# Designs tried in a protein design chat: VHH binders against Short-chain dehydrogenase TIC 32, chloroplastic (TIC32). Part 3

Target 1, 322 residues: Short-chain dehydrogenase TIC 32, chloroplastic (TIC32), of Arabidopsis thaliana (Mouse-ear cress) (a2rvm0)
Amino acid sequence: MWFFGSKGASGFSSRSTAEEVTHGVDGTGLTAIVTGASSGIGVETARVLSLRGVHVVMAVRNTDSGAKVKEDIVKQVPGAKLDVMELDLSSMQSVRKFASEYKSTGLPLNLLINNAGIMACPFMLSKDNIELQFATNHLGHFLLTKLLLDTMKSTSRESKREGRIVNLSSEAHRFSYPEGVRFDKINDKSSYSSMRAYGQSKLCNVLHANELTKQLKEDGVNITANSLHPGAIMTNLGRYFNPYLAVAVGAVAKYILKSVPQGAATTCYVALNPQVAGVSGEYFQDSNIAKPLPLVKDTELAKKVWDFSTKLTDSQSGESSS

## First folded at step 6 (VHH; framework vhh_5c3l_4)

Design q10 (from n1 with T59Y)
Fold by ESMFold2-Fast, scan of step 6:
Structure q10 (fold): chain B 322 residues (1-322), chain A 124 residues (1-124)
Amino acid sequence: as target 1 above (322 residues)
Amino acid sequence: QVQLQESGGGLVQPGGSLRLSCAASGFTFSSYGMSWVRQAPGKGLEVVSDISGSGGSTYYADSVKGRFTISRDNAKNTLYLQMNSLKPEDTAVYYCARESTDIFTGDSEYFDYRGPGTQVTVSS
């Protein structure tokens, strides 16, 4: 019978679950970091990776909620290898402390899943005086990736296994500011739009993965970097829609919106599926390569985002900031 | 301008009760999930309770389940935490926090605002 959501070239669709897209995959011997692992699709991502034998480090803002999620996953996946570590992506100090503590564990790093995000907040500045969505969604992950890249490089060389960096973007990357990235106006409260700022941060996550791909290929490193849109999941969407639209959306939600297992599928596919081996610099949706906003192919823009992000994070690039 | 202001903290004996209030302004209160978060001396931040925008769904940390009750009055833009059978381990600064939920990831770990906090001390 003919129905919503056809399968793409991968054999998967918007309806596929994280378990389905990783079925038969052996992740034993791999170690992953998942940011935002105590809520939403981060929980399911951590669960499914651990189900496939991956040692998952759950990088969470709240370690008590993280410990509870770990306990629940261990009940479902006996023998799961899970660790919980505190990470506040809105604080460069917290990111540096996390990276230092991670390196101190001596753990390898094969998979870095930059999942955490904040959406559509009023204008706020981070502890580092940077607009909060740009700071949390993009700069925190940019700094985390930068600080752990050498660990990923050594792990790839020693294990002879491909490393993978996965940047969660969003369809909202299409709805950034008219100029794309507002380098000179990141902190301009007077022209701030909560939705456009979210879009800008997610556009930067695609551009980051693309520039990282270029640099990793030039360095001859066996690490890939990709970005993705996970789909919209079943959450409280009332705040984004007027009451009438929310009722209308609710009536069709079961046909359009994803369950949490479906929402984690693209992330787990990109992180773990053998079909993605050697694939880098691509944008994924519904566990398939998809077409992003054409602007993300602008290599000069990607380099400018990289340089801007480097400058903003470059006050203490070593282990010296706890 | 988003504002959250906690009140109702203080010194209480073990086994006692306190009711915390949080006055919210500058946003459509009923559209946001709200949390009570605490930080004990020398410890990290702990989410003790969550409530959905409608009040229809609540969550409690295992450490407070059965003792604390979260509630909200959307007409008054106020969040409450009723704390019963208080223990010395409940000693902390308590923060009212507004949840930021990313509709694509479901990530609600990050609060886009929290109040200045109110001190709760449980001691004999």
Scores: ipSAE 0.523, ipTM 0.801, lowest interface PAE 1.2, mean pLDDT 89

Design q11 (from n1 with T59R)
Fold by ESMFold2-Fast, scan of step 6:
Structure q11 (fold): chain B 322 residues (1-322), chain A 124 residues (1-124)
Amino acid sequence: as target 1 above (322 residues)
Amino acid sequence: QVQLQESGGGLVQPGGSLRLSCAASGFTFSSYGMSWVRQAPGKGLEVVSDISGSGGSTRYADSVKGRFTISRDNAKNTLYLQMNSLKPEDTAVYYCARESTDIFTGDSEYFDYRGPGTQVTVSS
């Protein structure tokens, strides 16, 4: 993140908005899934993709909230193609139901935007008995991507258009546990750190995109996979009250924190901008390729995360698959 | 250390009313958005209502809008759900849930803690 709005090689900066980074791009004929599309930057991501002609399927935890967001977007973008479908990423049953229902619609899939997340919660296990941040941020998206990959492959072949998988990570991926990924201790409450568990889940999202890139290239398919950090966004204090953050960032917030349109920019850039055509296995920040934690270049670790995630999602058995 | 405990559930006739309470401890209650979610037998989780940390904004599922009212008392660390004109289809286990707000994405669709639940049965 460049604090003064300095532009990178893409011509964009931390101050660029989702509309700016997609200006002049025609997304007509593309279909996208955006997880977490009824709150935060997910709303703006859905809006801007639809503004550029993309048919957006909003995969949301709360369909009533999703329906209201869809209504608001249609008022701003007349003729927008938007659908709302229920997705609870903390439940593998919900992920499987979503994928089955999506395939039953017969819709193509060009863009898969794994945006949803939870941050820094107390130790909890998902319905599938897996630590909640790992389960929701990484494992749910891993399973979703796995189940929809064949639809993306058929869509890229039939449409002759590049498919793109976009994994929301975070700069918090640098603040994972010292070992990086704690395979044998994912569910260990006694050594759990809420911030390190968040970082671990986001590190796994980078490693997932990197292993996907390797497999997609080996399969010779026209699909890319990238990860990104969206930046830290300002929040409305009436919706989320954080007195420490409000005091700490006060007068400097405008230089450090992003607005929601700025927060959605990197996601929309990676998903839709022609400059990203053919780019895969990269980590983006401020709509530019950025340097992630060096550990993410460890192909053995990326494969180990892939195999671990495959076991957990195939068996739906918590720690027995570590 | 985070704890949420629901109370106020029970058996009620159609058209009746119940008030659910959720006692919160182990965190700065006013810093978190809170939700009421329910699960009917054989169904998935449905978000019934949510309220911002300050109490300044509230939302309701269309199935309960006009009948249910969410509120909070930050001085008492307590969340409430006033349920009026109850219907048989409102029969479910009701959970108090804490919203997880991701400061990087602003995502608040997911919950990072949920109480053990309280049963509400509306018999016709």
Scores: ipSAE 0.454, ipTM 0.735, lowest interface PAE 1.7, mean pLDDT 89

Design q12 (from n1 with D50A T59Y)
Fold by ESMFold2-Fast, scan of step 6:
Structure q12 (fold): chain B 322 residues (1-322), chain A 124 residues (1-124)
Amino acid sequence: as target 1 above (322 residues)
Amino acid sequence: QVQLQESGGGLVQPGGSLRLSCAASGFTFSSYGMSWVRQAPGKGLEVVSAISGSGGSTYYADSVKGRFTISRDNAKNTLYLQMNSLKPEDTAVYYCARESTDIFTGDSEYFDYRGPGTQVTVSS
């Protein structure tokens, strides 16, 4: 976008930062998990939540990188409550181990931010023999959410605070395969498109949040689930760069692409802003409710994605009957 | 087709040195960040070192900082890891890995390719 539109109903725009959309919000007493918290907008998400008093558990693939990010955040936010735990979303074993270890800490869980992702990789299978983008972006987060949902339900009852599940999607959800979700061809290398597979995984993240919303309402629990597009960011922050390093870019890129503080804004808005209280099953962009691909309103498709994901993540003594 | 192949592993005495190489093919090598990751027996994957596509930026895990040096030769499509002052704790299978970057989140924690690995054993 080469023009800035009017601010949306939230009072925020594509230019708003994570600090701005959470200004004046007290997150003290809340505990959050942020996946992919050692790179990109995950770093800024962890920083801003901790700045607002949230206890953030940084779920990262590399705990050394996570520890460095934690150290940098504590220098900027003295008194920040941050923990680093290892999570490899491409491995169901790693997801199960993470959930077990999290529960063993006795920590409550108010906010689950399913942020991590991989984009447009060549055809690869995960350790569990599932196409890597679907496995990492959707299935790992689906399993993580399923395993921690009871902890979130207990926390919402005991704290009397609304729980929030935030699924990072992408505008790329509009550019899935023509069929939408290829249940019978997830592992079909011959018809694989790296960009369409990315879009498919992100479409499944929207459908997952919508089905979660339906089930949480049926269960009568005080937990919401929403999805969002964070915008495209200008810089590769994390492993190679200090999280606060400014990057020089051309004028065109500045109007189309977001800075890291702007890129984390929609996530922090959905996770923490009081305007989102009671809102569930919505897709957000630029810290406002936005129109997703109409296909995501297909409740039958959302249920099929749920059932398919359940089947792929279910294990009974390590094996399921065919 | 994308291919990564490590070499240079072996048995070395504590305090010794090894240089690992990774030959890359099937993609524009200079356009991708590359990493060395390792897996010790009974442990998960640890990112040891990373280097940007241009070679202008590097990362080192605290466990290896000051002892290991990552480098790349984009003209030869080759990644290197110079390992000095080796310790028994460095014993692991070492993998060459290509970094994935999600342009919407900036997430670069995950790899979209890794080689078959090369065994490094540090023992007396």
Scores: ipSAE 0.459, ipTM 0.737, lowest interface PAE 1.6, mean pLDDT 88

Design q13 (from n1 with D50Y)
Fold by ESMFold2-Fast, scan of step 6:
Structure q13 (fold): chain B 322 residues (1-322), chain A 124 residues (1-124)
Amino acid sequence: as target 1 above (322 residues)
Amino acid sequence: QVQLQESGGGLVQPGGSLRLSCAASGFTFSSYGMSWVRQAPGKGLEVVSYISGSGGSTTYADSVKGRFTISRDNAKNTLYLQMNSLKPEDTAVYYCARESTDIFTGDSEYFDYRGPGTQVTVSS
């Protein structure tokens, strides 16, 4: 239909749904972790992956909410294989506990979907004394990925199936601080901007996927890493704008904003579609490879983000058992 | 400018009751889901209870289900936690927390602000 977004090289557009981009795909035998799986597009991501036969581990902050979402999905997808596990990405201790408990289940891991996030909060430090958006959106996922990478390598080798790491970024990665990543000022309250800090955390998620790609290729393992922007979904825009601007934005929202099924499409496409086989180090939008901020091609910056994140997450406990 | 201030904590005997309040300011209170989160000595943060912005949806941790009740008064910008049949295991600092909503993912599982906390001690 002409009033919808045009289809790209993948055959999909901004209006495609998660079910449409995975139509005819058999995910049977795959196991996935989805962070933030009890709200927003995380729910739809878990539902559609399970609809395609994937065993989904819902890594959620609140297990009671997660259990309710699981029951709702099972009603819609009889026979869906879903597990709920507690994960607080703002706590390195919680991430280590989650990884240890996951490994103790003996489950394989084919798909790691780093979906959870927080947006535009007042300045706060995590339990680990790190600015909360950087800590939750980037460092928690960085540590989770690091701790589960050996399980993904074993799974890929034993199953002979490609593993996929999917980092949720945002179009907001373009609106980071002017210098991109403020390594020396991550915890500087006096220069903090809630929106720029969000953008910085999401920029780091793109850079993380790019550095992962380099290291996975050097290791010779059959695992890919990609980042994406899911689109903006229909939500409460008024909290981010004054009342007059919110009305003006709302008037055009129907032409720009996605439904939850449309918002989950790019994630499910990257995680499951055969067209993405062997593709790594790319940024996706509307289920197509898209052009990110040019800064993400800076391999030295990607390495600096990797080294900085490694330093902040390294400890005796984290390196020996987690 | 966002502020959350808890009150109503204190010392109570096992089997007793307390009512916690959280006064919110600096944002449109009814537009945000709210939670009570606690941290016991030597333990991590536990989400005790959640309430949606409208008050139409609530959840409770299994450890408090049937004993605690979350509620809100949007006209007064106040969140409440009624705690009944208190146990020594309920001893913790209790925090009022505001949900974060990422407009791109719709993720609302995480909190973008919490108050300074109020101490609840259950002992004889």
Scores: ipSAE 0.467, ipTM 0.739, lowest interface PAE 1.6, mean pLDDT 89

Design q14 (from n1 with D50W)
Fold by ESMFold2-Fast, scan of step 6:
Structure q14 (fold): chain B 322 residues (1-322), chain A 124 residues (1-124)
Amino acid sequence: as target 1 above (322 residues)
Amino acid sequence: QVQLQESGGGLVQPGGSLRLSCAASGFTFSSYGMSWVRQAPGKGLEVVSWISGSGGSTTYADSVKGRFTISRDNAKNTLYLQMNSLKPEDTAVYYCARESTDIFTGDSEYFDYRGPGTQVTVSS
């Protein structure tokens, strides 16, 4: 039994805001990419990082929406350094174009915040013929991370500052399919569950961060990788709930709804707080290290997810070609 | 199960008007925000307009403000886009799209379903 809202070892709780968990932190000289930065907690993440002096590149699906969010942030944070770039994580071609354009800017990269996501959609295939939630939430971020990792390694060496990769997961990672990850049935429409597919994609984001941690430590590079659950935020939930959404509502009830500033707190804590220096391969909740599903500690499963994701994002594949 | 079907596209002269319709089925239409999105050849998807489930709130891209009007008829499960003062730059395939919101992140940048699209061509 725990008391919701009680402070953990970090000194923060489920009620802490992104400003509170980064108070007194100087992010000047750091450059970050935030995916999904034009909506939800992505907006607040970009705002708070820029408030702390971070140069934020907002990787958004809609650049018009991104430009409006940038204007609103600059009104609140005069002198904020913000750029908007188009990124459609459901398209491997878009991810490759984004990475190429980012490298052509010559910008360093210290913080990669894999925030964007979709939840509980009907069965759909991406432009690359892969189930849409797995493709968008996991594979797009997997490829983005792979393509920008060399830039992060160079930045870490030149700046002598720790790089951080932050994968947004969800407590829904506990509610994947019974087998955990359905490698042979990713595209099986007949057995598809919208909520279990969401959970599967988020489970893969935890496993990805854990395998990244192993490889980064083996390479001796000053970059960490962590995953987190942001909590459930206050959104317009007046829509009729289907049976799959009832599972998500049940999970949300356990954490109660957070404000957007509270929802962005764990992300900003992991990305920027000095308490997280040198910490890698951990799952965070409410700005504290938390226990994920035990399955994510299976190093063979993490490697299998890595190999599977590598194969699907391989540029030698016909699916990855023009 | 979920189905969206656009209609009303076609060829129109610059300065002309078109009204697009989208027939929705297989879900509780009034419970979902809806958008019109477009894609011109060689370009990415642009969100043109959004409307709340109740119809009480709307947004528009700067490129179409003052010229386009989004509306919905929840009794008929139909979404509309009234397009006035059309420009050659409005030439695109127009898609009816159902909003998806991740309740944990609040990310609403992505759609969980869209129709097959309807072609709008603005030329002389």
Scores: ipSAE 0.475, ipTM 0.736, lowest interface PAE 1.6, mean pLDDT 88

Design q16 (from n1 with G33D T59Y)
Fold by ESMFold2-Fast, scan of step 6:
Structure q16 (fold): chain B 322 residues (1-322), chain A 124 residues (1-124)
Amino acid sequence: as target 1 above (322 residues)
Amino acid sequence: QVQLQESGGGLVQPGGSLRLSCAASGFTFSSYDMSWVRQAPGKGLEVVSDISGSGGSTYYADSVKGRFTISRDNAKNTLYLQMNSLKPEDTAVYYCARESTDIFTGDSEYFDYRGPGTQVTVSS
């Protein structure tokens, strides 16, 4: 019975909602970026953070969709502080432009929620000629985090408040390629597996948070980095029907799937709950610390992913942001 | 295995019309929602229009409402964009894109496939 909605050490379970895990938390004075904030659990994450007084910058691929979501949230949360900014994580140029424009606003940054992602696509290359799932889910967030880290460090010092970096991973991180991370074969179409490439990108998001934790501790800054699995969510099949959603619905019982409020709970818990203060380098599931694939504890692998990601993001940098 | 190939782009004068086509192969076309997205020089991607797998639901960006029409022929595995009353601001590379959803996050902002694009230039 432990496997169906049981409460963990946090007092929360797979059935807890984002509002429940943040109940009584005052986020006033905090500023957050949420990537992928115009769809799925990104919408609910932005809504609940704003409900708790956080100023949320919605980093979205489609600003028209983002503006509509913002208006819908403001109707539900009068006085919510929300901004919409364009971010295409599959384009390093877009990531650099976003970071530059964000810094130009003069806004502080307390919470960076690396939420956006794509799942199990056929082999494709990004605008930077890198396999699309690795490029979008991992490298885009890696570069975004790198470019905004100085803003988070200054904000933490000035506000005297803990900064938090939250990397959305997936239970699919366990289903990467047999070698874990394919450094020499990232763009190898002949051996590409759509699901294993998704798993690889999500494994790298766990390893990234772990290496960030090490470096942030060495720098002596009050910023944490954690990763999480949000759970599998129920979809609105009446609006958009695609084969991936059909497989998810057909493959799992209704009691395994989460509502959108339940799906956003772990993200909001990690981003905002006082129980997570000082916690860094942990993998969360159902608003509790959970055991990831043991491979993510390999500090040499985490450093290798960091160095590989640094090289790819540096070698793909454009001439100017103009 | 999955392929999307756009055609029908070109140079046109302001007020003119173009019809873009996208030939799809390697998947069950009718099972996927499809989009037309564009990128003007030095700007980010803009979603122009969306159409459901059945063709029963369509959406348009405010910038193109009343001027552009999206349609699909599922028997021919083809997506169309009829562009009328073209403006210089419509100058962009137009991409045919397949929508997908991450089952864990519900994120549908990103496309799991796009074609190589077709250039549309509106100039006098």
Scores: ipSAE 0.471, ipTM 0.749, lowest interface PAE 1.6, mean pLDDT 88

Design q2 (from n1 with S31D G33Y)
Fold by ESMFold2-Fast, scan of step 6:
Structure q2 (fold): chain B 322 residues (1-322), chain A 124 residues (1-124)
Amino acid sequence: as target 1 above (322 residues)
Amino acid sequence: QVQLQESGGGLVQPGGSLRLSCAASGFTFSDYYMSWVRQAPGKGLEVVSDISGSGGSTTYADSVKGRFTISRDNAKNTLYLQMNSLKPEDTAVYYCARESTDIFTGDSEYFDYRGPGTQVTVSS
């Protein structure tokens, strides 16, 4: 739509597709991990990266769905290099097993796309007894990034190519709890809000990318970390509404929500576009640098989230049993 | 049109066994990861066990590992949970749940459908 599609400094807009924002980019020789690659914008992200010559490892909870998606992508992109590996981000054991198995393949790692997420679930605890949205959206990706960072550092040095870590956030990061991050009440069912818990997990993904940027610069390594909002994506909302409301919502959705190709655009732009070379610690929307919630510039909060996440992902901190 | 219906709950003594069943309809059962989720009195929901669409991959919470076995019969559209060596802390409402395949930012819940639940009480 013309009135929703004004182009930013990148030359791209909310209407741009993943293919458009990567047009003319040669990703040959790069290896990427995409979490949640068996559904939604993760499928399109994996497809477009492979279309540009990237070797994509699809880290998926459902390997049956992952195998089907891989087959479909190979039919569309002859010569695509795709692997499917099991990753349940809600389980620290699964994340550790994935990282160990990935390293055992001997594959390099240039691009880590922390894409997977869940939204607005009722209060639920992960296998590690941590609130499920925080555990899955933030903590699983935090641990995955920590465990694979040495592989990314060695790949960057050997290939002489910039590594990129991409954290999927959401505009919902603005609608976290009033205190921002509820360190003392992550598991408090009585005060839980599903949408605020989602916002909290996505706020933590922005803060994670910002703290990671600081540490990578201190280490002098050629790796960037950025966060982004992919846009409001067209979904299968019909199952949640009565037939009349489902038809009305469906008719309007075409003019309000992004398509899947448009939803994958910002992720592919940040992961692959040469315009993003050397850019780190930024929040992106519609394939452009955007202004996040000011709270994400609080370096003490970013460090506190880092320390909290480190303690929870350390097996000796003692919050993983039962 | 998606329906999940649990059965097999009841009262059992510590050390006893129960087998839960979940009858699924309204979707291609073999295309979905399925889970057993429980809610103890005064507690939140806990994921007990997951199984892949083919049945080739299973996971268990540490609290039930070695005691519970998840399985499925795709020809009958049925999910099972064999519970052995039951403990008082296993007392909960047990829900059959379908895992969302749309686990991407801004769109999906972890479980898109749950059954009404079946009560399991372990008491002497």
Scores: ipSAE 0.042, ipTM 0.466, lowest interface PAE 5.1, mean pLDDT 86

Design q3 (from n1 with G33W)
Fold by ESMFold2-Fast, scan of step 6:
Structure q3 (fold): chain B 322 residues (1-322), chain A 124 residues (1-124)
Amino acid sequence: as target 1 above (322 residues)
Amino acid sequence: QVQLQESGGGLVQPGGSLRLSCAASGFTFSSYWMSWVRQAPGKGLEVVSDISGSGGSTTYADSVKGRFTISRDNAKNTLYLQMNSLKPEDTAVYYCARESTDIFTGDSEYFDYRGPGTQVTVSS
């Protein structure tokens, strides 16, 4: 199986684990935020970053779950520096509160890992009246990044260390709506497709990282922005397949689906590995630079996504005591 | 396939109590965090309470802490919200919600299904 487990230019493959891709890397003195850190690959990302000496702030929707995960990680990594803070990415008010509280801690910020996501839900609107997958996967992270960017710029300047923004996308970015991004129909329930809306939100995360890269280079700051596909992890996927497909998936699951340690590898590689130093505006898969959908190279589209996201997030500023 | 159906809402006087139920079907109920969320007239969606799949962990919004209790019966695929010392400010449509699971990240912190809701009105 030369396709499965074949190593790329990085020396890593789809079978590499987060520990393997960060082996020998000293993250001491770095501070990271990981969104969605109480479930899935977010847990493993927080664990491995802390194992490498990074101070990890776990930005979680449920702080009781986060506290339990923190306890479990500390048992595995004695001396780990972990904090739990509440973040509901589906709420712009929650994102603003999180950013304000984070700045109030006085902590530096070197690594921002926009990991959290929801997938293929029925049509729902966020509390800000925006389609829930777009609101949670893209707008919440867009606003979070915007609000914490000044902290990252200060940290990079003062520490003389590269800052890194990591946007989790998905291979599903290739399967957005035919138009790519449906600016005028984001909230159109009648034409909503749960899978295409997911793809649209993840396409926007790639475009966001690309526009960030352009702006960071124009600003002359030592911060990179990249996007990635983590791979499909081994979960209860068989429950969603018909009996024939469930048998087929079961027969090859060990060859095509990733374990949680393998699923966190690309994120940890992009966030922490020295091979990624100075790399910005790239899409990663299996801990290697990969080719995204060609549409993501459309700089006008990336700017339109940026402007649209700015307008939607700015419309809420008059409702809060910022 | 996946269904969430709330019941137990109604009109109650300030200081009164109500118990909401949510009947779940079409998924492994015990494998998911479940939430009660509400939407008051003229307000956005507020998460009232969350409960882990096992029932071992719970959270509450500050507005309801000490007055509301979330619980679940995994054998009956049912989620409950016991609401005590009700206030006019608790008037809202209450929704049962299931956390979303992203197959690429495994992230299950957000909602992928919500019931049609049950109206709770607290007035004299």
Scores: ipSAE 0.408, ipTM 0.731, lowest interface PAE 1.8, mean pLDDT 88

